# Ledger of designs, part 1: VHH binders against Uncharacterized protein AF_1353

Every score and structure here is a prediction.

Target 1, 325 residues: Uncharacterized protein AF_1353, of Archaeoglobus fulgidus (o28918)
Amino acid sequence: AEEKWKMKVIWHVDTSGEPFMDLSPDGELAAAVDWNNAKIYLVKPDGESVVFDIQGQDAVKPVVSGVALKDGVAYVLGSYEDFVGIRKYSWNGEVGEERHGWAGSVSDNILRSPSGNHLCYLITIDAGKQELYCDGVKMTLGGDYYFLNSVSDSGVVVISSGDGTHVFKEGNEVLSFNTSNVVAYKDRVLVNEEDFLRVYDLSGNLVGEKEGYTFSLTTLLRWTLLPTERYIFRYEPLEDTHVITWDIKQVETLPGFPQFANDHFVVTSKNGVLHCYSLKDFHEVFSVEMPEDDGLIKLSDDGRVMLVSGENGGYWLYVSSENNF
Unless a header shows other numbers, all headers, positions and changes below count from the first letter of the chain; Kabat numbers aren't used for antibody chains.
ipSAE, averaged over its two directions, is called F for ESMFold2-Fast, E for ESMFold2 and O for OpenDDE. V2 adds 0.75 times the mean of E and O to 0.25 times the DockQ between the complexes of E and O.
Where letters were taken out, [cut] stands.
The coordinates of atoms that the task and the answers printed are left out; those that the model quotes come from them. Centres of patches stay.

## First folded at step 12 (VHH)

Design K9 (from B2 with K106T E107P; framework vhh_gefurulimab)
Fold by ESMFold2-Fast, scan of step 12:
Structure K9 (fold): chain B 325 residues (1-325), chain A 123 residues (1-123)
Amino acid sequence: as target 1 above (325 residues)
Amino acid sequence: EVQLVESGGGLVKPGGSLRLSCAASGFTFSTYAAAWFRQAPGKEREFVSAIRYGGSTTYADSVKGRFTISRDNAKNSLYLQMNSLRAEDTAVYYCAAGPRWFYSLTPSHYDYWGQGTLVTVSS
């Protein structure tokens, strides 16, 4: 019986409206947007925080579409008074903007890769015209309305429109599929097609497949399938979470729905409780009661810092009270 | 058991108004982006209007300034106020709710659909 870590809330704020948040992989910085009050909070694991006004001198409150942390900077994607794009905040204050479009343009969504090495955001400039920005490089999209599904540490970018999906790397389309259920991890693409979970490389070669291990997008843009370096976590509604290797062989079963995973840990939710399991041996490292239903969860690489939101706003930053592993 | 039920359709003269309602059951509407689509005979389903969690809205160019989308999260209901109706607005109107954090112009991005309600604009 290993002693479980004690996770305690060291920072909390009540907000209203859609939650937008991110936690750096090293756990040293959390970002949380209070959309209704046009504010962004940056928080350290000791509970120290700073707050910035994201409206600034604008006559209208921005419409926020997301936030991502990269190299100690929070990128707030929004539709601002006279442009659409990014306002950037560091611990020491505002550090710049990326300005696109005009007042009638709309921000769509922002994603970073798990390590933070790549950051992409999607905007709708005008009717039938979208622009995808990845690490400062623009790609113009037309015709359909696209969504940004995933960004991998290898720079693989997945967008979907209708029932179709396009996979890009360095601005070039490398793969396409007739389904929207497509997620990338490093240089691998996971696809629900027919009655199979299929794994493709970027040349279109089938690496692995398994009948009946299909997946779909869930209520909060959570996938019923969550890839990591060693394992893929696949939720089965009647059987909880299956732990699968990349050759699509099941090695373990964990209770609950997989909320978040990294190279060392997976967090599942079951009956209002968050459970964190170590990927070394699948023992439970900690458990905490969810503060609110259906919120977002982010966990640091070392498992010691966790950021949780409510579905209707509110943020909680948890830190391990233990110093030793 | 998730269900969306539309109501409020009917026959109206050009220049008239109608208010469509969509009642949700079996889930919490407030966490979803919600939209209205329409389909005229012999045509594909087209986007009309959407509202995102938090209340931001968008409209198809053909309905801007005439239609207003609204949501009552406490009643799990979505509404479409249609003013200055034209013959070209004649269609079956569908309510949709999806898991996306932002609204979509694409039908396949919505998880839940109503049965549709017929709106006929004719003299």
Scores: ipSAE 0.000, ipTM 0.241, lowest interface PAE 13.7, mean pLDDT 84

Design P7 (from S10 with L102T; framework vhh_7sr4_2)
Fold by ESMFold2-Fast, scan of step 12:
Order: C-alpha cells, then structure tokens, then sequence
Structure P7 (fold): chain B 325 residues (1-325), chain A 120 residues (1-120)
C-alpha cells in the first residue's frame, strides 16, 4: 500500500544572496532570511507570515551567517554593528539577544540538532581565536580556523579545520580525526578516512567500516552522506543514491542526489524534480518540480511541510493538502 | 561560480615593494576569512597573512612588520602590501578564502597563484 501526498506551494518570497533558512521538526514554523535586505520571514503551514527588519530602526545592515529554529524562536546569527551573536525572533517580534565579542568579531555558522534539543553556533573573535556556544555554554577554541560540521540529538558536536576534526560531548573533547569529512548521528560518528567509510562510537571503538564508501560536502552545500535511524544514504556518482544499513550493506538504490533525510523520509533530486521516499518501504510519498535549480531542502518529521531555497536565494514553502491521498 | 583572481606579482629587487590583489566573485565575500599563502618548489604552502571578515589579522613570523593584509568588501578584494622584500620571499603567492567548510574539506577556495621573484 503506497501512500501518496499532493504538495502545493503556499508561500514564496524572492530574496538575494545565499540561503539561510530553517524549518521546525514539527513543521509548525519556517524561518527564511533575506540577508541582503536584513529581513527575517516567519511562516506557518497555513500560509500566514510575518516579516521583521533584523536591525529594526538601525540604518546599518547586519552581516547574517545563519538561522536556526528552537522552541518557536528563530535564532539569527550575525554581526550586528555593536556585537556578534544572536538576535531572537518569535511570531510576535524580537524577544532577545545573545551578545558576544566586539564590533570587529565575525559570525561563522549555526546548527541545531535534528530534533532541536541542541543548538550551537560559532563566532570568530580574531584570526586563530573562536568561541563555540552550545546551549548557552561557551567553549573557547584557538590555533586554527574551525567550522561547525554537525550537532546530533545526543549532544555530539563536530568541528573541523583544514584536514582535522574535533568531536565534543558536554564540553569535553572525546575524539579527533585527521579529516574534515566527519558527521555525527546520535552517539555515532561517521568518518571518511583512508578511502573508507568508518563508524566510531564515542569511546573511539570502530563499529564498522567499508572501503570506497567515502563522502564529502559538495560545492552546493550538501553532504553526499546522510545518516538516519535505520539507514545511511550515500550518493554514488553515476548510480545515484545508495541506501546502506548501519552494518554498511547496500539494500536499495534511489534515483537522484540525496538532499535531505530525517528518521522517516529521504528527499532526492533528479532532472529538476524533488522526490520524497518513506523509510518504511522506500515508496515515493510525493514529488514536486524544483522551483529553481539547486538550493537547500528542509522537511518536517511527518513529511507534510517542506521548505526549499532556490539558487538565487528565493524561498518556497510546500504543504500537503489535508485530504490528498 | 566561485573565482579568485590574483594580480600584482612580478620581479623586484631586494628592499623593493609589491602589492598583491585578489578579486573574488561568486560568494558572499564579506562573510569569508581571506588569506595569503606562499609556496616554494619542494615545500608545503605556508601562511603569509590572513584577515577575518571582521578585519582581525594574523601574520607569519617571517613577514611581521613588513607585510600588511587588508580587504575592501565593497570591491570584493583582499590585498597584500609587501615591503622590504628579501630573496627568501621568492615564491608563488596564493589567495585563499576560508571560513565555510560547507564548500570543501580544507580552504574553501584557492586562486591560481601569482609568482613573486626577489633578486638582484
């Protein structure tokens, strides 16, 4: 029995520049930033939206580096003239700030865990000195220039610089690797190492490995490997998406490039179409024409709400009709 | 498409000066840290100078007090002013953009390099 949904665009805005967006896991709130115009849009799945000027009454535009949703609040990471850090927006307007650094400090990136239980962001205070904030707790980093790779629902935080990676849990470094291609899923760490896909636990024990199942981050801001509770999705050039179990055996092939996965669905793109597959049996639950060439895709846990960015910075919110299957 | 285009290299006598420029396109320049690296044949690339998007700078020990890195976000350009040049400054100089590891496993973007030769 194949369940099919009909998805429709309920909201769209044209923006400029690189996309910064997030969709709450329950699909009840979408956040989209027009960084060039210093505006944030908050959108509900019924199509209601509000827009706020990120700096309010200030004539100077902030430099925005990302957005994440947590508990109905959008955390907008930026350099805000007098400080670097977070401005917080709820449906009713700005509700707070997290102020760090000084006017010459720079925001880097922000990530939440898939469930939203953990939120981390990284700022650069000066060349070779950064501060990582996770759930309000500060960690000072130095010596290299780091990027925040992933945050897991178990509170595992992965940062990388050049060819190296550090893995933290509860403020303590638990693992390090000589590669930048490292992502976490719960208490597991997946590593592209020596032409192998390797899976480690947080004690450093090798749980599994497979030669040639390597992965990386693409120029279009997509990981070629997406871990979920039951499966790992890996892009294989010329063969599309391989579906791999945690004992690293291929069990299925799906068409296209894997854009997004959660514990219930995977979204692939092929020939200008986004395809969503259920992880229960890999039947296609919906397909939609891409509004523009490649952007970012976020999907709610129930698969009913999808936020898509375009190559040129526009945003499209898709929602399933209540009675369309 | 991302592009870094270096210019300003050349031949100069010891004690001379050169200004290198790196014109960037295809990404949000103001959000990236920018760096200059140099490489001599048979050696690894060494950091010469870098500048954060907020303007904080770091220099290699051999160039402190002689070289100045700067950026112009309105022109999407990073500069390296090289004064009091020495024969040991002879190298290919590379422009790099980094700070978003979402676009690569090391420095996000590299230029093609520009040759600097310091000789009498």
Amino acid sequence: as target 1 above (325 residues)
Amino acid sequence: EVKLVESGGGLVQPGGSLRLSCAASGFTFSKYAMGWYRQTPGKQRDLVADISSGGSTKYGDSVKGRFTISRDNTKNTVYLQMNSLKPEDTAVYYCAAYGSWTRGPEYDYWGQGTQVTVSS
Scores: ipSAE 0.000, ipTM 0.173, lowest interface PAE 14.5, mean pLDDT 82

